# VH-VL binders against s5sc42: the designs that were tried, part 3

Target 1, 176 residues: s5sc42
Amino acid sequence: MTVDALSNADNQDLRDNFIANRFLSHEAKLLDQRRFTEWLDLLDDEIRYIVPLRLMALDFDREVRADSFHINDGKVNLKVRAKRSSVSSGWGETPPSRTLRLVGSVMTDRIDQEGVLEVESAVIIYRQRAAIGQGDVLAFRRTDWLRIDGGTVKLLKRVALLTDASLATPNLAIFL
Below, E stands for the ipSAE of ESMFold2; O stands for the ipSAE of OpenDDE; V2 stands for 0.75 times the mean of E and O plus 0.25 times the DockQ between their complexes.

## First folded at step 1 (VH-VL)

Design c5 (framework fv_cixutumumab; at its last look DockQ between E and O 0.48; V2 from the best seeds 0.00; counts 0 for: pae E 5.3 > 2)
Fold by ESMFold2-Fast, scan of step 1:
Structure c5 (fold): chain C 176 residues (1-176), chain A 125 residues (1-125), chain B 108 residues (1-108)
Amino acid sequence: as target 1 above (176 residues)
Amino acid sequence: EVQLVQSGAEVKKPGSSVKVSCKASGGTFSSYTISWVRQAPGQGLEWMGGIIPILDIANYAQKFQGRVTITADKSTSTAYMELSSLRSEDTAVYYCARDSGLWFGELSPYYMDVWGKGTTVTVSS
Amino acid sequence: SSELTQDPAVSVALGQTVRITCQGDSLRSYYATWYQQKPGQAPILVIYGENNRPSGIPDRFSGSSSGNTASLTITGAQAEDEADYYCNSRDSSGDHLVFGGGTKLTVL
């Protein structure tokens, strides 16, 4: 790469990158702190949350077709996931996972759709379910589309592409 | 074995509202989704919405958004569907049905395995 | 809303095989569930999750899916199979359920 290519950013590019970094950093904190009601408020009503399938055997009894994706959720399903994690008697995880999200390698680009910012990032989530013992790690590349409408920024679409092709579905019990 | 028992037939005037009940017996109620499906005379099945009682989350088909309210009372294992601003086009048989689980990812297969007998609602002046 | 498309009617001779189809883009992502309805009765679940039969449903009923199409197959149709058949799946958002228009099966 040349110096000119790395430094040729206009004021809009700088602003977009700042907005994206602040949004994703704030979101990571909300999720790590289990502030799901506030996290849901970051999501556009038309949100699409997609985790594509990577080289896993099909689960033939599922409603969702495993050859397409692990997760393909709209806002209602994300609300169900969030609320389920908060209900300890019979539904939620007990105890809740302790997580730490590291979001980096953030790159932004405006797309042909007006008011939409495309954001690529790399994410590592450290997760510990038990009070004692070592946690596990999820690593993935993520593409987000942020809708900037007036003074409001919402997550319109997320595609999280998992690095580990052998990842079991129970490891996806947390938000990516 | 779960059985769904619905309230009796209703005759309503245009502009009024109707509230139909669906009582579950003989099994777990709160951890299943209860859906409401209607069928106008000679027409096909139409999903109106549903509720997950344990989570207190209701979801509605776009066509009925703003006119339908689905609620549940876990203490009586009863789900309710209330439809407002009734029109002649709302004349139909209204069914409640138990869905196999939550609308929650690949871990929750979703199908309606137990159906009520239906409640006839007639809207006439 | 015609998100899931079914032919309105199909006929099959007694003892022969018939395939009822349901088409929609959401079927690339979500399996179809099939319901049988006879006049004056509530629907009955016939097939769910690609090709699973509930207890009490004869083994002549099977399901399959490929691309944007789901199919209900009845191998060796019987007179009592004469009914309306509805496919049911999620819409493209995954948040709502939608029914196909229904297919009236006549057994000749």
Scores: ipSAE 0.252, ipTM 0.712, lowest interface PAE 4.6, mean pLDDT 82
Fold by ESMFold2, look of step 2:
Structure c5 (fold): chain C 176 residues (1-176), chain A 125 residues (1-125), chain B 108 residues (1-108)
Amino acid sequence: as target 1 above (176 residues)
Amino acid sequence: EVQLVQSGAEVKKPGSSVKVSCKASGGTFSSYTISWVRQAPGQGLEWMGGIIPILDIANYAQKFQGRVTITADKSTSTAYMELSSLRSEDTAVYYCARDSGLWFGELSPYYMDVWGKGTTVTVSS
Amino acid sequence: SSELTQDPAVSVALGQTVRITCQGDSLRSYYATWYQQKPGQAPILVIYGENNRPSGIPDRFSGSSSGNTASLTITGAQAEDEADYYCNSRDSSGDHLVFGGGTKLTVL
């Protein structure tokens, strides 16, 4: 099979992947550094932020129920969660967890929605809880929809699917 | 034994504003959501908005965005709802309620387990 | 709003079972909560979450949900159950609360 010169479509795919990697890497750094105000600025005003409660199912016909989500938020609720994570009042963790996010396996696709890029990634978060001194790992796959508008990139939608359903209650101080 | 005590009935002219108070007693105030719900005569319940006092974050129903302001004073355990540019259609009973969950987030279901007795606001010439 | 739809009225014979329904797309994602209101009184919480009953609410009240529909069931209806019943949940954005239009229950 011959390797042809990169087409215009191939160049767009490379650009899309570069944009997605830069956005997700920048976001991960903001979250690890607890720069939540800047993180909120990455979010589209119409954001949907979804963490399903994954059921270990032998039957794929099972419908999603009202209690089937850990998180299903718009921007107002994400601001509340971010503010809660910033306070030192003992809600959740005090001192706050230290985190290191590794984002990889990034794949991009253009979808039939103008200016929107669909991005799949795998994420590992190492979390060091200061109160107990022992870290743990949260691993998941997620799909992001990035709105690209006039040189700006915003997160329009996130679906994060946890790998381990038995750990279905992540600390709310940790954004996925 | 949390109680919500609301301010008394008010009669207002169109174009003015009204500020209803809701004082919590006998329990924790600042870490709960305080919601405001109104009911016009012969009509159903209508959520107007709410506040999380410890975070000082208020959220408003789309219908009332720009006309309603919800605030809280943690030192007196009192929430306030102010509705501006009053019209005759704003004649209603205004309830405050404490959300038994802690937040607007996913930590607990939203349900209003403690209600004030309501404040009647009449808007007429 | 039209986001949560309830039938405006329903009747039940004394001692019979009645079901009050609430339908809306957001109920696929969020808990439905049920309130009872008698004339001239503040609402009271009857059912929250999937099927949790606060202290003081008779065990003839129960809740259920499937798909985009939540239901309040009253088994063995009593005269004192005559009231308006409202469902409540988050809207489709997840940021706001909405009530259904209410269902007037008449116990015959």
Scores: ipSAE 0.153, ipTM 0.680, lowest interface PAE 5.3, mean pLDDT 82
Fold by OpenDDE, look of step 2:
Structure c5 (fold): chain C 176 residues (1-176), chain A 125 residues (1-125), chain B 108 residues (1-108)
Amino acid sequence: as target 1 above (176 residues)
Amino acid sequence: EVQLVQSGAEVKKPGSSVKVSCKASGGTFSSYTISWVRQAPGQGLEWMGGIIPILDIANYAQKFQGRVTITADKSTSTAYMELSSLRSEDTAVYYCARDSGLWFGELSPYYMDVWGKGTTVTVSS
Amino acid sequence: SSELTQDPAVSVALGQTVRITCQGDSLRSYYATWYQQKPGQAPILVIYGENNRPSGIPDRFSGSSSGNTASLTITGAQAEDEADYYCNSRDSSGDHLVFGGGTKLTVL
């Protein structure tokens, strides 16, 4: 990659990247602090939250199937997950996990859809569960689509692809 | 064994409301989710909505949005379905069912494994 | 929103195999659940999660999926299998449930 390709960003690109980084960092903070009500407010009403299953395949392009998901939720289901995470119940972890989310490698791109910013990022989540002596790490890349409208930024769509295909839990007890 | 006992048959006039109850016994209600499904005479099954009692969160089919209210009383292990603005087309058997949960993604398949016997609701002028 | 479609009626000879198919876009993303219903009775869960049988369901019942379809197969149909069968799945949004129109199975 050429230096020009890397440095040929205009002011809009800088602003977009700044917005994306701040948004995702803020989101991570909210989730780490279990501020789910506020987190939900970051979500667009048309949110689609997708975490596909990664299958073992020789061909990288065949590792993701369109018919298998850890999560494929709209706003209503995300609300349910958030609520579930906020209460002690048989539906989620008890006690809830403590998490630290690191978001990096953020890249932004304007797409054809007006008012939408496409954002790629890499995420590491450290999760400490009370019942387990040692924490675990989730690593994944994700693509987000942010709706920017009237000075408001909302998460419109998220696709998170777990790096480790060995995760075979029916439900992710945490948001990615 | 888990059982769902529904309230008795109802006869209602158009424009009125009906509230059907579904009491769970033989298990831990707080671990259940309850769905409501109706079936008009000679017709198929139609999902109306569901509730997670422990979370007090309900979800509704779009067709019934704004006209149906699903609630639960954890203290009595009872779920309720209230349908307002009744029409003749609402004449049906209304079932409650314990389900596996609506909101757990594809890897957690959805199913309704325990059904009530149904409540017949007749709407007639 | 999405819908699931089923053939309204199928028949099978006693001891033979029959497949009831459900079709819908949501089936590309979500498993189908199958219910058996006999007249005057509540539905009974027979298959879920593609090919899981609840306790008490005979092993002659099996499930499968392909593309935008899901199928319930009865291998060696018995007289008592005569019933209405409904497929069920999440809609395309995943936020709601939908039923197929049901298939009346006649055992000849």
Scores: ipSAE 0.020, ipTM 0.635, lowest interface PAE 4.9, mean pLDDT 87
ESMFold2 (binder alone), look of step 2: mean pLDDT 89; pTM 0.926
ESMFold2-Fast, scan of step 4: ipSAE 0.167; ipTM 0.669

Design c6 (framework fv_cixutumumab; at its last look DockQ between E and O 0.04; V2 from the best seeds 0.00; counts 0 for: pae E 14.4 > 2, unsure alone 73.9 < 75, placed apart)
Fold by ESMFold2, look of step 2:
Structure c6 (fold): chain C 176 residues (1-176), chain A 124 residues (1-124), chain B 108 residues (1-108)
Amino acid sequence: as target 1 above (176 residues)
Amino acid sequence: EVQLVQSGAEVKKPGSSVKVSCKASGGTFSSYAISWVRQAPGQGLEWMGGIIPIFGTANYAQKFQGRVTITADKSTSTAYMELSSLRSEDTAVYYCATDQGYSYGFDEYYMDVWGKGTTVTVSS
Amino acid sequence: SSELTQDPAVSVALGQTVRITCQGDSLRTYYATWYQQKPGQAPILVIYGKNNRPSGIPDRFSGSSSGNTASLTITGAQAEDEADYYCNSRDSSGYHLVFGGGTKLTVL
């Protein structure tokens, strides 16, 4: 790999990456601090939040099914999920879980939709359920589409791809 | 596709305990929540609690807090419900059922596969 | 309280339409799930979510909700529809499940 002088396109990529990193870091902080009302304000009204179903198959390419989902939510359903996260509802989440989100490997691209930034990242969430001892780790890749309008950045779409292949449907009581 | 096979009928004395088993086959045991529902003779259905095996924790209806213990053994694909301090009103059929609350994004909780039930009789 | 209330019994003439209701405050937030139970048998799921029907359940069964009330509608009732029907949903906190008391449907 060579390192050449930065072009004008490289400088735009640096600014885009800064915007993406700042947004995702802020979002992760809100979720870890359980500030769900503020988190919902980061969401575009037309948001699509998607967790594709991942099944074991003969080869890796067939494990992700675009027409089958663990979660496929709009803003109304995300408000309902935020309510679940704010109370002691949920089978494996009593008392509420502590979380710490690490978001990294951030890559950005401008797409053919004006004012929208495509962002890829890797995410690790450490979760410790109170009074249970050792916590667990969720690891996944995520693609986000951020709408940038008049100095405002909103999450327009999220696709979270869990790295663990499973025939099981996980109990996802936390936001990815 | 998923099948639930429950343990056989039990006759118990007041003050004792009973442990009913529910073996799952034909699917991935940890992919579903397992609920326990009972029905006294001539009475309605009553949810007792459930467990999500992948997380290993149980949730109990308030009425049964302190008397019921629900567990799961992933190695044998078997869920258990133990009810202690039995009384005559605990005479009932005890069902296990799957709870599909997280299987597809728009869905709410439901129990789509039921065991045949285990009759527990508390005599004398 | 998050108790779900059902009428204990309803009747329908063969071939007619019947509606079985379930009322509770939590139904403003959560869908009702409906189960059919015939004597000596385990319950079976007939309606879940807004109006989803599992495979094997005839299309004469449908669900609806408004306010604090959920309804199971059977259009063109058949003799085989005679059974007990239970609604089930979350309580007001969303933490526990609760069943209604059940409705015995008699097809005349």
Scores: ipSAE 0.000, ipTM 0.477, lowest interface PAE 14.4, mean pLDDT 78
Fold by ESMFold2-Fast, scan of step 1:
Structure c6 (fold): chain C 176 residues (1-176), chain A 124 residues (1-124), chain B 108 residues (1-108)
Amino acid sequence: as target 1 above (176 residues)
Amino acid sequence: EVQLVQSGAEVKKPGSSVKVSCKASGGTFSSYAISWVRQAPGQGLEWMGGIIPIFGTANYAQKFQGRVTITADKSTSTAYMELSSLRSEDTAVYYCATDQGYSYGFDEYYMDVWGKGTTVTVSS
Amino acid sequence: SSELTQDPAVSVALGQTVRITCQGDSLRTYYATWYQQKPGQAPILVIYGKNNRPSGIPDRFSGSSSGNTASLTITGAQAEDEADYYCNSRDSSGYHLVFGGGTKLTVL
């Protein structure tokens, strides 16, 4: 990599990266603080939230194997999950988990769809139940598409590719 | 999950227009590309264009630009293809097809789920 | 002119391997997808991306690409594989889809 390659960004590229970083950071804070109603307001009505079961080792192009999913949700499904996560009463419910999300390695690109910003990031979620002293870690890469319409930014699509360690835990009870 | 139901066969006169419908059920209508593909009797497949309903703008193959209009109505989960200035060589089976989640981008047009086809006959 | 070129016909003996090829300059940049069509039926997607199969497609179907050529390989051809096969990719602009002319596979 040359200095020119790393610095050859116009004002639009800089602004896009700034918007993406602030959006994803704000989202992480809402999820960590269990502010699910506000989080749902960040989602486009046509949101697609996808967590595939596998990524082929030799698949280096823009496609991944998509015939199986951990999660393949639209906004209605996400509202149901959020309501379940918000309700503290219920027989057999575990204590609320504490989470800390670190979002980094953010890269942005404009695509051929006007007003849509493609965002790639790396995410680590530290998760700990209140009654347990030890936590677990989820690490993954994520591609997001943000719709920028007027003054409003919404999450339009998310694809999260989980690590191999995530397959040992069948229950994915947190938002990625 | 996604199923596509197309409108019935049409017989049209040269110079008229035809509008074929494609109603989607299941899946997410708005987020996946819907393509229109035609096939003349005994001939190969020909991509006419497609639309991703949430964006509202269609993409057309060069051969059909100026004659084809592809639209989507999100309220009814229905896509439409209108072909104007019909000629005898437009006699074909017209298919709609959609991606059921194999594309993770917005600009890929994989055609995994197909409608049964609509026969359009142009005769004088 | 045809942007993606396929041979019109190919034959294979039952249980043997056949390779159907698609050639075009855009294949240097974009992967081909492959569709199977039987008489009177709508096409079926059999390979997308480099070498991905939709759910329900047998593992005897595989895809490959090198330079300006994409290939669909059927290892251990079965009678039900007799069909027309179409490659599909992007044109040189990257914005439009283009089908190859199709290859009629006969299983002997």
Scores: ipSAE 0.012, ipTM 0.592, lowest interface PAE 8.7, mean pLDDT 80
Fold by OpenDDE, look of step 2:
Structure c6 (fold): chain C 176 residues (1-176), chain A 124 residues (1-124), chain B 108 residues (1-108)
Amino acid sequence: as target 1 above (176 residues)
Amino acid sequence: EVQLVQSGAEVKKPGSSVKVSCKASGGTFSSYAISWVRQAPGQGLEWMGGIIPIFGTANYAQKFQGRVTITADKSTSTAYMELSSLRSEDTAVYYCATDQGYSYGFDEYYMDVWGKGTTVTVSS
Amino acid sequence: SSELTQDPAVSVALGQTVRITCQGDSLRTYYATWYQQKPGQAPILVIYGKNNRPSGIPDRFSGSSSGNTASLTITGAQAEDEADYYCNSRDSSGYHLVFGGGTKLTVL
């Protein structure tokens, strides 16, 4: 990689990266604090939230259906998931897990769609399910598409690819 | 709204190759699986293969394995399908379509946006 | 590796209900996706998953599955519903997509 490729950023790039970092950091905070109502407000009405199977991503030629949990939801279903997550007993997490989300390696790019910013990032989620014991870590890369409309920024689409091929539990039960 | 614009009609000789392009606009190209489906005159739909631009890898129907190459250019939001060793039986309308579910291993999958098709005619 | 089979043609009287069925072993594992195609046009997604309709598809279209079959039902067929209908699913290997042979629906 050339120095020019690494340093060739204009003011728009800087702003885009700033916006993306702040947005995703704020999102992470909301989720960690289980502020789901506010989180949902960050989502575009046309949101598509996708968590694919790692096996499919590893080798497309060897694409095979896995019996593991994945997400492919619009805003309506995300609301349902958020509601489930907000209760003490919800689809596989009792009690709800405590999480710490770290978002990094944020890279932004304007795509051939007006008002949309493509954002790549790496995310680590520390998840503690019990009062004692070691928590687990979810690591993944994701691509987000942010809709920038005037002074508002919303998450339009997310594709998150888990690094681990298998989940410790069948249900992810958290937002990535 | 996602739109797919395909390249124009092609007339090819047997044994030659054809490369059809599919440019996506107004959507999140990188996150889609782009499938290629063809339809011979008076025949049904036939899935040829697909690609996920984010991953850059493609898979193919067994029938076309070794003869078809599907690629994607994220910078131009364009997918390509190249079919080699063309024969008369390859005469068909070739469609590209977005699929948000197939390549991610979802229980649900759908090709919700289709190109208008590219007519490829193979004749001596 | 696996295939989906459809009746080549079915008819329905205007306002009546018709069911187009797709059969294949892979349908035991995977949902069917249904497409409508009219002459000279690209296919249009009409049903996917258990019973999901894209926006713009009339609610008279519905999907169901049972065993190794999937069905598209049109409740109250309209003249504009005359078209070819294709089912689609993953094959048994899960590696590929496969289409049924298509069903030509005639509205009488």
Scores: ipSAE 0.015, ipTM 0.586, lowest interface PAE 7.8, mean pLDDT 86
ESMFold2 (binder alone), look of step 2: mean pLDDT 88; pTM 0.923

Design c7 (framework fv_cixutumumab)
Fold by ESMFold2-Fast, scan of step 1:
Formats: sequence, structure tokens, C-alpha cells
Structure c7 (fold): chain C 176 residues (1-176), chain A 124 residues (1-124), chain B 108 residues (1-108)
Amino acid sequence: as target 1 above (176 residues)
Amino acid sequence: EVQLVQSGAEVKKPGSSVKVSCKASGDTFSSYAISWVRQAPGQGLEWMGGIIPIFGTTNYAQKFQGRVTITADKSTSTAYMELSSLRSEDTAVYYCARGPDYGDYLGSYYMDVWGKGTTVTVSS
Amino acid sequence: SSELTQDPAVSVALGQTVRITCQGDSLRSYYATWYQQKPGQAPILVIYGKNNRPSGIPDRFSGSSSGNTASLTITGAQAEDEADYYCNSRDSSGNHVVFGGGTKLTVL
């Protein structure tokens, strides 16, 4: 990279990055606090939420399957997942996971369509599933498309690429 | 299985416009991009542009900027390509093809399902 | 001047190995995708993402890349492999797709 490439940002670039950071930070707080109704209101009705399948491979470009997914959900699917995350289903059940999300390495880019902002970020989620014991860490890069329409910002699409590769189905009971 | 069904052959006069349709089956419009590629008789493949229907985002090859318009109607799962100011050099088979709408992040872009093509002949 | 350059023709003897090449500066940044086209038919995807094969494509087809060059290799060429082969990639902006001029493969 050149110094000019790193420093040649106009007012629109600065504003876009600020909007993206504020949106993602607010979203992380809602998810950590299990405020799923408020989180769903951040999602566009046409939301696509995608977690591609990542395989163990010897070279990087073989690790992602373009046509295979751990998750490929629209808004109806996400509402169902949110409800299941919120409801106790009987005696002796464990409490819901406690999480802390750290969102960083945020980069923004405008695509050709007016009102859509592309956002890349790196995310680490600390997750405690049991009342006693150590938590787990999930790490991933995500690409988001934010729709900006009349002062309203909605998440239109998310692709979360997990750092850990596995042919086994991961337990993705939390939102990324 | 997913298919892309294209409209029938067209014969047009120079200076007119042509609009070709591409009807997709399945969930193509929610997860894929649609590209338009043409091939003149005995010549190679030439990318004209594409659309990502969920975003309404279009990209056009520089050669066709100002002459091509690509649109999508999600309610009918149909993509369209309109080419204006037709010249004899626009005589070609026009293909629609689908590809991943997130391929940029994988360092690759490909088209895995192709329509059978629409022949457009521009003659006086 | 095409962004991606292919030799117009290549031949291979039945059962032998052939390599078809695609050259362009954008290949330093983006992988090539390969298509097979037989007369009167639409193209068929053969290789994407450097060396991934779609379901149904024989394992004799493989891809590789080095610097500004991408290659499609057919190991043990069969008669049915006789076709035109096209590479594509993205231009330097990443926003446009560009095709090579195509290579006509003759299986002798």
C-alpha cells in the first residue's frame, strides 16, 4: 500500500466508516444483551444471513465452498432462531449463553448502487455456555451490506467466514 | 435443478433497441448475481455486465457503458438486458449466466449455470 | 488489446497431457475461471477459484496459477475434450469481468 492510498479519504469515506462502526457496535451490544426484538428491527426485510462451510484444506482457496453453508437464512428463519434462543423449554435446562463481542478492523466501501455500503470487519465472540467452567472463543471475518435509506440504516446481507475449518457441524446457537 | 430460460431470437434494424429476458428457477435471485455475456459469430465470449438482484447493483463493461441496461424483476425471477443504438457488430448470441454474489471476497468470480442463448441479428 | 491473452489453438494426442494458458496482469490479484464450449452450445464451467471443480467435471481437469499466468491442464485428454476453452477473471478494479480470446483444443 502507498501513503496516499491509506490517507486519501474524503468526507464521505470518513462518514461511512463512522456509520458502520456505530451500527456494528450497537448491534453487538444488543446481541450480547439478548435484545433480539430490537436486533431484528436492525435487519432489512430482505436480509440474507450466510455462514459458508469452510473445509480443512492445504491451500486457502479450497477452504470455502461457494454452494455449501452452515447457515443461509432470511428474516423468517432468523426470527425462529431468535425465539428459540429466548425461550426456556422445560425443567433442568441450562441458562442461555453469555457473550461478549469485540468488533474491529472495520473497512468500508461503496458499491455502485446508491444507498448500499459494504463493510468488512473482524470479530471475536467470547461465549460462556455453562454456569461453571471456561468459555469458548469464536473468531471470524464478516462482510456486511448496510442499506441506508432516508436516514435509516438496515443490515441487508451478512457473510460470516469462520476462522476454524471443520466438516463437522458447529454449534452456532448464537448470532454472528 | 436450476435453469435459466431466455427469450426467443430477435431481428432488429440498426439504431433500434433490443431487450432480452432471462427467467431463473429456484432461489437464484436471493443468493446469486446474473451476468450477460455475448458471442459474435465465430468470435469469443464478451462480458457485457451483471446485476445482483438483492442489492439492485449493476456493473457494465466499459465498452457498453451508455448503451446497455440490466434490470431484474424479483417478483417474476426474471433478469433483462437492453442494448440500444444497435449496430451490425451487435449481431451475436446473448447469454445470461448466474454466479455467486459474494465471489469478490473469495478472490474468484465464476458463472456456473448458463442460459441456452438468444440470437440477435442486426440487419438493414 | 485484451486484458487476458490465450493462444488461439493447441493440439494434443489422445491420452496425453495438454496445458492451456491465460495471461494478464489481473491474474496477479484474481484467480482465473475456465469454461468449455462445444459448437452450438453454451459454455460449461470447468474450473473456478484456482483449482476447484464443479460436481460432474472429470478429475483430469485441473487449474494452476503463477504470477500473471493461469493454466488449465487436461491429463489424459479424451476425444470429448475437443472444444474451445475460455478463461475469465476480473479487471484491476475488481468490478468488471474480462474473458480471454479462447483456445481451440484439437484432440488428435
Scores: ipSAE 0.006, ipTM 0.526, lowest interface PAE 12.4, mean pLDDT 80

Design c8 (framework fv_cixutumumab)
Fold by ESMFold2-Fast, scan of step 1:
Structure c8 (fold): chain C 176 residues (1-176), chain A 125 residues (1-125), chain B 108 residues (1-108)
Amino acid sequence: as target 1 above (176 residues)
Amino acid sequence: EVQLVQSGAEVKKPGSSVKVSCKASGGTFSSYAISWVRQAPGQGLEWMGGIIPMFGTANYAQKFQGRVTITADKSTSTAYMELSSLRSEDTAVYYCARETVYVESGSYTYYMDVWGKGTTVTVSS
Amino acid sequence: SSELTQDPAVSVALGQTVRITCQGDSLRSYYATWYQQKPGQAPILVIYGENNRPSGIPDRFSGSSSGNTASLTITGAQAEDEADYYCNSRDSSGDHLVFGGGTKLTVL
């Protein structure tokens, strides 16, 4: 890569990347703070939220199937999941998990669909389920499609591909 | 609310260079683009280039590539435009302007909402 | 190709409607922005994003676009509207901004 190639960005590309970074950073903060009602307002009514299933195999001819998903949610399903994450219905329940999201390696590209910006990022989520103790880390690549219309930005589609193929037991109680 | 204050008039000889400054006051600087536009006497507006201070990456009109350098100093909220190898045809008023974007149904409009008052540059022997 | 074309001059009678046009292939992809410039002054923004008006710009100013053409319409022209009007948009590459040549409006 030359210095000229790396520095020769269009003003529109720079603004697109700024918009994407601000959106994803704001979203991460809402999710970490468990502000799910405000987070749902960031989602387009046509949202598709997809986490593909990935399995390890010794046969290297095997590929991830497009029709296999851990999660394949629309907005109604996401509202239900958000409500379950917000409500404690019993006595003696433990405190909710604490999370910290780091979103980086953000790259943007305009696509043929009008008003839609494609965004690639790398995400690390630190999660601690007890007040005292060690947390765990979930890392993945994510592709987002943002709908930009009249100055407003909404998440239209998300595909999160988990990097650890050995995680075969799905227990994704948090939003990616 | 936001104002752009430009440096004073310059008189330069052919072959020299000129550096014009544009200081933003009364608002945010780094996330907006700063464009440079010139106007020769009795002529139309001509876009020279712009910079987004947050990223430090400048973009230049093809006509000025190799002769113009646009920079920004975020700590002083100041953008600069340096034009080299001056010719008599470079005699003009040079404006800086704050550039933002409006998005509607996938169409991006870039527009300059705040303008400096201009810096007159005269190139004569 | 990506250059924006405007007629150099147009006239309108007080209180009448005038349309200033801007043509270029890039207008199929990007809305035009319109600036007004009076002698000895910096340009001021009049219309952006097809038909949005900044605070302080009278409602007699409106914008429209169709195909490769953008138009600025002044409904009920006033004496103070006499000025040069410039359209501005991106070139066909999307990388650069370009101005039309400007239209001098005379209010008769």
Scores: ipSAE 0.000, ipTM 0.457, lowest interface PAE 17.8, mean pLDDT 78

